# VH-VL binders against Protein FAM13B (FAM13B): the designs that were tried, part 32

Target 1, 190 residues: Protein FAM13B (FAM13B), of Homo sapiens (Human) (q9nyf5r23to212)
Amino acid sequence: IPLDELQQGGHPDNEVPFIVRHVVDYIEEHGGLEQQGLFQVNGNAETVEWLRQRYDSGEEVDLVKEADVPSAISLLRFFLQELPEPVIPGSLHIHLMQLSQDYNNEDEFGRKLRFLLQQLPPVNYSLLKFLCRFLANVASHHEEIWSANSLAAVFGPDVFHIYTDVEDMKEQEIVSRIMAGLLENYYEFF
Key: E = the ipSAE of ESMFold2; O = the ipSAE of OpenDDE; V2 = 0.75 times the mean of E and O plus 0.25 times the DockQ between their complexes.

## First folded at step 17 (VH-VL; framework fv_roledumab)

Design e5 (from c6 with heavy chain N57D; at its last look DockQ between E and O 0.83; V2 from the best seeds 0.78)
Fold by OpenDDE, look of step 17:
Order: sequence, then C-alpha cells, then structure tokens
Structure e5 (fold): chain C 190 residues (1-190), chain A 123 residues (1-123), chain B 107 residues (1-107)
Amino acid sequence: as target 1 above (190 residues)
Amino acid sequence: QVQLVESGGGVVQPGRSLRLSCTASGFTFSSYGMHWVRQAPAKGLEWVATIWYDGYDKQYADSVKGRFTFSRDNSQDTLYLQLNSLRPEDTAVYYCARDQYPDEWAPYAFDIWGQGTMVTVSS
Amino acid sequence: AIRMTQSPSSFSASTGDRVTITCRASQGISSYVAWYQQKSGKAPKFLIYAASTLQSGVPSRFSGSGSGTDFTLTINSLQSEDFATYYCQQYYSYPLTFGQGTRVEIT
C-alpha cells in the first residue's frame, strides 16, 4: 500500500502509519534493547506474515501476547521494505549519492541533507522523522550496544531500498553514513 | 553582461491572476537555480520561490503555496511565475534572482538581481 | 522558519563613520549568511556571502563577520554612496529568510 494512502487511514493528528507507531511503541516498552544483536536477529517469518495480514485487515493486534520483539522488529523492517516507493523517494536518490562529495565538509553535508529532507513529501518526512526519533533514542540510551552506525546499517537499507549487493557496496556505505548522520544529529535535522 | 529582466507586472483586482516572466542573458541560464523575491511598498525583502536548474525541485513560501506556480523554459532562458488567486497582500515589486553557484541543488546567496516588476492587487 | 532579527532598524551616520549592523538568527546556521545593499528605488545588490566573504567588485570598506547565530556587517568608513538599506539573509534552510532591513541615513 502506498504511503500516502496509509496516511488517510491513519490518525487525523498523526501522519505516521498506525502499524509503525504501534510496533515502535511495543519495542520501546518491551524490547529489552539492552540485548546485543536484537536488531540483527530475524523474527519468525510466519509470525511476521501473520501479523502483517492482521494489520492489513484492520484486526486488533496485541503485540505483547501475540508477538516477540524480533518478529516486531522484522515486521517494521518488512513494512519499510515493502513500500511501493522507499521512504526516501528514488527521485532524490541521485542527490543523496552526490552528498558523498561533501563528506569532508560536515557543515555543507548537513546543510544539503537538510534541504534534501525538505523536499520529501509530508508523509515521507513524518515517517522518517518518527523512525529516526526512535532509533536516535535507542542509540542515546544504549550507545554501548547500539551505536548510530550500527542502527543505520540495519535500517538504512530499508529506508532507502538499498539491498546488499557487491555492485551496490558504495551506495550502501553512503546510505548508512547519511542515516547515521540523521541519528547522531536528530534535532538538527528534524 | 549578466542580466535579468522581469516583466508581466500590473494592476489587478483580488482573485485575478498574473503571469510574471524573467528573461536571463549573459550566462548559461540552464545551469543555475533561480529565485523570486518580492518587496511590498516600504517593506523588506521576502523570499517567494525557488526552482532549480533542472526544474524538478520547486520550493515556495507558505504565504504563496498553492496559489503561485514556478516554472522555467531553459530553451528560452526564461522564468515564469504564475500568480493565481491574488490578494492585496501580494502587492509588491517582484524580483527574480540567480543563485550564486551553477549546477547546485541547494540554495546559496542571490548574486544577480533583476530590476523588478510591480504587481498591484487592489479593488 | 529561521528568523533573522536585524538591528537597528534605522540610524543616522556621517561620511567617514564606522557603521555596524547586526543580524541574529533564531537558531544556529553556521556561516550561511549573505548581506545585500538596496538603494531607494533599486534592486538589491549582493555584498557578502558565507558571513564574511566579500563579493567581487564590492569595496573593501565592507566586511562581514560572525558564525552560529550572531552576524555583523561593518562599513569601516562610510561613503556618500553607502547610504542605503541593508539586509541580511540566511540560506541554511527553507524557507529562505531575510532580516527586516537596516536603513542607513545621512545625518
């Protein structure tokens, strides 16, 4: 389902899809984020699919009783991956890749990234902001286990729809670096 | 000589439309982002809109969003600002300005300005 | 939106005076500030960018300084042709915004 269509079905005061908000709330409250490798462990595929179907059908889901944290995380990632268009639209991808030219100038890199973010559709921006807020908080409270870089490595590909491939290693690095920058400097970008 | 020349200003009633033009000369127009800035009588400068060299990215001030449309014709070295649903508060001299650096996708300073065209909205 | 608070709004000065105009940003914007001069009935003229870099062709008596939130335009020795209105501008983020302007009048 396109992100803009999900917005109409969402809460009038929140542009973030319900599934994302619900899953993130569950992870924040019950995730035991002190566990190493938590974001790197895949959830049960059947459970994730089952949960996805229930959310799509509008059924009430009790994540505490019906899910585990790895499955919830996988559900969130799967949601991001299955968007028809990545949270960062492909039309802006070339500009993101060009940001690598500014790696040696943090101020310019940050400035251009901010301008790029301001080009996002409102629903995309809201989702990215929400997700980055969540991940930035995880990094802040558990920096000894989850650095901004480690979280960026996990969720960056999902946000940008960059999939691990030998041919895309450079692109993956750029995406991870951008994502890490957003997490480390959340309040400056959002 | 690098030059920008605005045209299309005039006196109109509220709710009407105008189309402003800005013709560039003396530089590679297609390489530069362009801006519109307006100035109400005896007031300061207000940024209105920005369009990049490729025309894909357009940004508008909240005060004009949904009413003004920015476009460009690189083959004619011309900018266009379509002013719809005009209001008295839109009364101003409208300047077109060139972005400082070519081939950029983020704004810098405005290094070249036209002389402006006056738009008056009054009943 | 980033607010650029410019001060003073106006003042009188004489030729030869050292003139200082300030601009404060509502948040940190590094050095992404430009200064413009506008004479009555004319279009603005580009003076300074990156807070402190003088545009080519602008007299050396003009200078800019500052970083973060506080910026300053200085005219070391005011000339007769310098009586005008000056504006600061940020290009750190959208919307692009100007200061309210400072009118420098002749005493």
Scores: ipSAE 0.829, ipTM 0.923, lowest interface PAE 0.6, mean pLDDT 93
Fold by ESMFold2, look of step 17:
Structure e5 (fold): chain C 190 residues (1-190), chain A 123 residues (1-123), chain B 107 residues (1-107)
Amino acid sequence: as target 1 above (190 residues)
Amino acid sequence: QVQLVESGGGVVQPGRSLRLSCTASGFTFSSYGMHWVRQAPAKGLEWVATIWYDGYDKQYADSVKGRFTFSRDNSQDTLYLQLNSLRPEDTAVYYCARDQYPDEWAPYAFDIWGQGTMVTVSS
Amino acid sequence: AIRMTQSPSSFSASTGDRVTITCRASQGISSYVAWYQQKSGKAPKFLIYAASTLQSGVPSRFSGSGSGTDFTLTINSLQSEDFATYYCQQYYSYPLTFGQGTRVEIT
């Protein structure tokens, strides 16, 4: 389901798909984020799929009653994974590899990343901004357990649709670096 | 040796269209990002649009977004700027310019400029 | 949008003078500034990039400095061919923006 079809109008900078907002609000309210491995543990697959189908059909979902935090996290991650195009579209991935040439030049890396973000469709930008705000807050409040780097390693692949593969190891490194940079420097980029 | 030559300017009425061209020579055109910059009479420079070497990545100034379309034909070493729904405030000399570095996708300085072509929008 | 404000807007100078033109950005832009020279009726000519690096073929009497928000272009010992309008430009983010220009006129 393309992000444009999930957008229901309103204010692009504040509009994310309802499932994303609802799930993130649930996760933030029900905490337990000090638990190690929480973002790496899969929720019950049947529960997650059942919840996803209900969101897709427009049914009301009471996450307090029907979910737990691992299932909510899994639902968020599956949403990102199942987008027809990643939040950072494939057409921009050629620029991703070129960013690796500037790893040791913080000013140039940051400048090029800013231009990359300005190429995003408004819907993609809004979702990325919302997600990064959530993850940056997690890192700031639970730093001893969840660093920007650790959250970037978990969510980076989902945002880019770039996963572990022998030929893609350099891509995974730049994906993690970009994602961590966005989380550590949220207000500089958004 | 390195050269950019604009053409297609003229006098048109408000609401009409023009297509500007910029022909490049003396360099590997398909490796460079390119820009349009305009200058109203007795005024300063205003960035209008940027297109990257593959023709995919484009950016427009807010004043022209939705009305102007930037494209390139790498087989003819030519840029095009389609100017639709022209307004009197679009009256300017239009310059094409080359971005400084080949094989880059983010802007740098503009190192080569054409001589410009004049667009006048008046009743 | 990042506003680039030049000062002065214009001034008169004589051959041999040292000329300083300033450009202020509305936010920090590191050193991502270029300078251009434009003579009446002609296209702009590229002079300086990265705030301080002279383009090949630009006379050494031109120099640039600054980072962050404050930038300067200096012409040491002004020559007759240097009477022109000078523009700064940021390439830190879209929209790309120029200063309003500084006219250097002959006394």
Scores: ipSAE 0.686, ipTM 0.881, lowest interface PAE 1.3, mean pLDDT 87
ESMFold2 (binder alone), look of step 17: mean pLDDT 93; pTM 0.952

Design e6 (from c6 with heavy chain T50V, light chain V33L; at its last look DockQ between E and O 0.90; V2 from the best seeds 0.81)
Fold by OpenDDE, look of step 17:
Structure e6 (fold): chain C 190 residues (1-190), chain A 123 residues (1-123), chain B 107 residues (1-107)
Amino acid sequence: as target 1 above (190 residues)
Amino acid sequence: QVQLVESGGGVVQPGRSLRLSCTASGFTFSSYGMHWVRQAPAKGLEWVAVIWYDGYNKQYADSVKGRFTFSRDNSQDTLYLQLNSLRPEDTAVYYCARDQYPDEWAPYAFDIWGQGTMVTVSS
Amino acid sequence: AIRMTQSPSSFSASTGDRVTITCRASQGISSYLAWYQQKSGKAPKFLIYAASTLQSGVPSRFSGSGSGTDFTLTINSLQSEDFATYYCQQYYSYPLTFGQGTRVEIT
């Protein structure tokens, strides 16, 4: 389902899809984020699919009783991956990749990234902002276990739809750099 | 020489529409982001909109968002600004301006300006 | 939006004077600031970018300084052709914004 269509079904008080907010709230409260490797552990595929179907059908889901944290994280990632268009739309992809040319100039890199963020549709921006807020908080409170870079490595590909491939190694590096920058400097970008 | 020439201005009633054009010459038009900047009579400068060199990415000031539409035809070295639902406060000289650097999507300063075209919205 | 505030809004000066115009941003914009000169009935003219870099062809009596939130345009020795309105502009983020202008009038 396109992200803009999900906006209508989202929380009435914000533009973030309900599933994203619900899953993130669950992880924040019950995730035990002090556990190493938590974000690298894959959830049960059947559980994730089951949860996905229930959310899609509008059924009430109790994540505390019906899910585990790895499955919840996988559900969130799967949601991002399955968007018909990445959170960062393809129309900006070439410009994002060109940001690597500004790695040596932090001010210029940041400035250009801000301009790109401002090109996002409102629903995309809201989702990215919400997700980055969550991850930035994780990095802030558990920096000894989860650095901005480590979280960026996990969620960056999901946000940008850059998948593990030898041919995409450069893109993955750029995406990770961008994502890490967004997390480390959340308040400067959002 | 590098030059921008605006056209399409005129006097219209509120609620009507106008289409402004800006013709570029003397440089590789397709390489540059382009802007519209307007200036109400005896007032300051107000940035209106930008269109990236790719022709797809656009950004508008809140004061015109939803009413103005920016486009470009790189084959004709021409910009277009469609002004819909015009209001008296839209009365201004409208300038087209070139972004400072070619092959850049992020805006910089405006190094080249047209002479402007006057738009008057009055009942 | 980043607000750009110039000071003063207008003032009178004589040829030969050292003129200083200030521009303040409501938040940090690093050095992403430009200065323009506009004469009556004419389009703005590009003077300075990156806060302190003089555009090619602009007389050396013009100079810019500053970083962050506070910027200054200086005309070392005002010439008769310099009487005009000057604008600062940030290109740090959208929307791009101008100062309200500073009119330099002849005494």
Scores: ipSAE 0.869, ipTM 0.950, lowest interface PAE 0.6, mean pLDDT 93
Fold by ESMFold2, look of step 17:
Structure e6 (fold): chain C 190 residues (1-190), chain A 123 residues (1-123), chain B 107 residues (1-107)
Amino acid sequence: as target 1 above (190 residues)
Amino acid sequence: QVQLVESGGGVVQPGRSLRLSCTASGFTFSSYGMHWVRQAPAKGLEWVAVIWYDGYNKQYADSVKGRFTFSRDNSQDTLYLQLNSLRPEDTAVYYCARDQYPDEWAPYAFDIWGQGTMVTVSS
Amino acid sequence: AIRMTQSPSSFSASTGDRVTITCRASQGISSYLAWYQQKSGKAPKFLIYAASTLQSGVPSRFSGSGSGTDFTLTINSLQSEDFATYYCQQYYSYPLTFGQGTRVEIT
């Protein structure tokens, strides 16, 4: 279901899809995020798919009773993976890949990234901002376990829909660097 | 000689539409981002919109969002600005301008400007 | 939107004068600032980018300086052809914005 359809529900206080807010709030409230590998562990596939279908149908979901933290993380990642358009739309990927030309110019890299974020549809921007706040908080509060780089490696592919099966090392490297930069400099960009 | 030439300006009533065009020559038009900038009589410059070389990535000033549509035809080296629901405050000389560098997608300065075309919105 | 404020709004000067025009941004824009010259009835002419880099063909009597929020255009030894309105413009973020302009008039 496209992000536009999910967000067009008339909730002034909720700029992101309900499933994302609900899942992230659950993780932040109940997650033992000190455990190594937590974001890399798959939740039960049947549980995750069952929860997804219920959110899609608008059914009530009680994550405290029906999920655990690995399943909630898996559900969040699955949501990002299954969007018809990635959070960072494919139309912008050529511009993002060209940012590698500015690696040695921090000011220009940051400026171009700011302009690229301003090209995002409002719903995509809101979701990216919400995700990056969540991940930046994880990185800042659990530095001994989760660096911005490690979280970027996990969520970068989901946000861009660019995965390891594509063997372009340059493509993977810039995706990770962009995500890490957004997490490390959250308030500069958002 | 690098040149931009605007046309399509005129006098129209509020609520009406106009279509401005800008014809480029002397450079590889399809490699450049292009802008519209307007200037009300005896006033300063106001950025209106940009369209990037791919023809899909665009941005508009808030004052014109939803009313103006920017497009380009790289086969004819021509820009178009569709001005809908025109208001008296849209009265201005409209310039097309080239973004400074080819094969870029983020704004820089505007190195080439057209002569402008006048749009007057009055009853 | 980043507001660009120029001062003065206008002033009179004589040929040979050193002229300074200031431009202040409402937030930091690093050095992402351009200057344009506009003569009456004509399109703007590109002078300076990156706050201080002269465009090719611009006379060396023009110079720019500043970074962050405060920028200056200087014309050393004003020539008769330099009487015009000058605009600064930031290209740090959308929307791109210009200063209100500074008119340099003949005494």
Scores: ipSAE 0.701, ipTM 0.885, lowest interface PAE 1.0, mean pLDDT 86
ESMFold2 (binder alone), look of step 17: mean pLDDT 93; pTM 0.950

## First folded at step 18 (VH-VL; framework fv_roledumab)

Design b1 (from e1 with light chain S31N; at its last fold request DockQ between E and O 0.89; V2 from the best seeds 0.85)
Fold by OpenDDE, fold request of step 20:
Structure b1 (fold): chain C 190 residues (1-190), chain A 123 residues (1-123), chain B 107 residues (1-107)
Amino acid sequence: as target 1 above (190 residues)
Amino acid sequence: QVQLVESGGGVVQPGRSLRLSCTASGFTFSSYGMHWVRQAPAKGLEWVATIWYDGYNKQYADSVKGRFTFSRDNSQDTLYLQLNSLRPEDTAVYYCARDQYPDEWAPYAFDIWGQGTMVTVSS
Amino acid sequence: AIRMTQSPSSFSASTGDRVTITCRASQGIRNYVAWYQQKSGKAPKFLIYAASTLQSGVPSRFSGSGSGTDFTLTINSLQSEDFATYYCQQYYEYPLTFGQGTRVEIT
């Protein structure tokens, strides 16, 4: 389901899809984020698919009773991966990759990244902002276990739809660095 | 010689539409981001819109968002600004301007300006 | 939006004078500031970018300085052709914004 269509079905005052908000709230409250490796453990594929279908059907889901934290995390990642278009639209992909040319100039990198963020559709921006807020908080409160870089490595490819093919290795590095930058400097960019 | 020439200005009633054009010459048009800037009579400069050199990415000032549409035809070296639902406060000289650097998607300064075309919205 | 507050709004000067115009940004914008000159009935002319870099073809009597929030345009030894309105601009982020302008008029 396209992100904009998900927005239409959501709360009128919140552009973030319900599934994302619900899952993140569950993780924040019940996830035990102090546990090492939490974001690196894969959830049960059948459980994730089952939950996905229920959310798509508009059914009420009780994540506390019906899911575990790994499955919830996997569901969030799967949601991002299954978007018909990445959170960062394809029209910005080439420019996103070009940001690597400014790694040696933090001011230029930051400025261009801000312009890129400002080009996002409102629903995309809201989703990215919400996700980055969540991850930035995790990194901030549990930095001994989760660094911005480690979280960026997990979620970056999902946000930007960069898959695990060998040809994408360079792009994975780029999006991970960009994601890490967004998390480390969340309040500067959002 | 690098040059930008605006056209399409005129006098219209509120609620009407105009289409402005900006024709570029003397440089590789498709390599540059472009901008519209307007200036109301005896007022300062106001940024209106930006279009990247790719022709896909655009941004508008809040004052014109939803009413104005920016486009470009690189084959014709021409910019277009469709002005819909015009208001008296849209009365201004409209300038097209070139972004400073070729093959750069992020906006920089405006190094080349047209002479502008006057748009007057009055009942 | 980043507000660019330009000062003064206008002032009188004589040829040969040293002229200083200030622009203050509502937040830190590094050096992403440009300056333009606009003569009456004409389009703006590009003068300075990156706060302090003189555009090619612009007389050396023009100079820019500043970083962060405070920026200055200086004209050493004002010439007769320099009487005009000057604008600062930030290109740090959208919306791109201009100062309200400074009119330099002849005494």
Scores: ipSAE 0.903, ipTM 0.968, lowest interface PAE 0.5, mean pLDDT 94
Fold by ESMFold2, fold request of step 20:
Structure b1 (fold): chain C 190 residues (1-190), chain A 123 residues (1-123), chain B 107 residues (1-107)
Amino acid sequence: as target 1 above (190 residues)
Amino acid sequence: QVQLVESGGGVVQPGRSLRLSCTASGFTFSSYGMHWVRQAPAKGLEWVATIWYDGYNKQYADSVKGRFTFSRDNSQDTLYLQLNSLRPEDTAVYYCARDQYPDEWAPYAFDIWGQGTMVTVSS
Amino acid sequence: AIRMTQSPSSFSASTGDRVTITCRASQGIRNYVAWYQQKSGKAPKFLIYAASTLQSGVPSRFSGSGSGTDFTLTINSLQSEDFATYYCQQYYEYPLTFGQGTRVEIT
C-alpha cells in the first residue's frame, strides 16, 4: 500500500508509519547491534510473516515478547521492499544515475543530492530522514562493526528498489554512495 | 542567436488569473532547465520557479506555491507560467531565464534572460 | 531559505574607481554564487559564476572572490557602462535566492 496512505489522517511532515517507528525503537532499545552480520541475516521467516500480518490487520504487537532483533530488522527491510513506490521514487532514478559524473567532486555531488532530496514528497523525506538518523547512529556507535558504507550496501537497495544483477553493478554503486553520503553527513543534509 | 521572449502580461484585478508564455529560439530548448524570476517595481530580483529539462520536476518559491504552475512544451520551445489567485504583491516584471548548462538537471546560474513581461494586479 | 545580504545598498563612484560589493550568505554555500548586472529598464546580464569565474564576453575589469559565506564582486576600473544595479544569487539549494541588489551610481 502507498506510503502516503499509511499516514492518512496524520501529519505527514512529522510522522513515519507506526510499524517503522515501533520496529526501530525496539531495535535501538534491545541492543546487540555489535554482532557481526546482524543486518545481513534474515530473521525467522515464519515469525516475520506472522508479525507482518498482524501489523497489516492493525493488531497490537508486543515485539519484546514476540520478536527478536533479527526478525525486527527483517520486518523493517520487508516494509521498505514492499512499498509500491520506493522511498526514493523511480522518477528520480535517471537523475541519480548521473551523479556518477561527480564522484570526484564532493561539493558538487553533495549539492546535487541536496536538490534531489528537495524533490521528495514530504512523507518520503520524513521516512528517509528517520531511517538515515537510525543508521547513522548505528554507524557512529558501532564503528568497528558497522560503517556507513556497509549499512548503505544493506539498506540502499531497499530505499531505491534497485536490486541489481551482476551486470547492473553501476546502479548499485551509485545507490550505495548516495546512502553512505547521507549517513556520513546526516546533519549536513537533514 | 539565442533568444527568450516573454508574453502574456497585462493588468488584472486581484483574484484573477493570467498565463505567461516564454518562447525560446537559437538553442536546443529540450536540453535546458528553465526559470522564472520576477521584479516588483523599484525592487530586487525574486526567483519564482524552476522546471527541469525533463518537464516533470519543478520547484516554486513559497510566495507562489499552490497558485502558480510552471510547464513546458518542448515541441514548441515554449514555457508557460499559469498565475492563479493573483494578489497586488504579484505585480512585477516577469522574466524567463535559461539555466547555464545543457543536459544538467541541477540548477546553476541563469545565463540567458528574456526582456520580461509586465503583470499589474490592481483594483 | 538561504538569505543573501548585499552591502552597500548603493555606492557612489567615478569613472576609473575601484568598486567592491559584498554578498553574505546566511549559511555556507561553498562557491555556488553567481553575479548579475542590471541596467535601468533592462533584463539582468550574467557576469560571474562559481564565485570567481567570468562568463565569456565579460570584461576582465570584473572579478569575483569568496567562499563559504562571504563573497565579493570587484570592478577594478569603473567604466561609464558599469553604472547599474548588481545582484548576487546562490544556487546551492532551493529557493534560488538573490541578494537585494547594490546600485552603483555616478558621484
Scores: ipSAE 0.775, ipTM 0.920, lowest interface PAE 0.7, mean pLDDT 87
ESMFold2, look of step 18: ipSAE 0.773; ipTM 0.918
ESMFold2 (binder alone), look of step 18: mean pLDDT 93; pTM 0.952
OpenDDE, look of step 18: ipSAE 0.846; ipTM 0.937
ESMFold2, look of step 19: ipSAE 0.757; ipTM 0.909
ESMFold2 (binder alone), look of step 19: mean pLDDT 93; pTM 0.954
OpenDDE, look of step 19: ipSAE 0.877; ipTM 0.954
ESMFold2, fold request of step 20: ipSAE 0.712, 0.687; ipTM 0.891, 0.883
ESMFold2 (binder alone), fold request of step 20: mean pLDDT 93, 93, 93; pTM 0.954, 0.954, 0.954
OpenDDE, fold request of step 20: ipSAE 0.902, 0.902; ipTM 0.968, 0.968

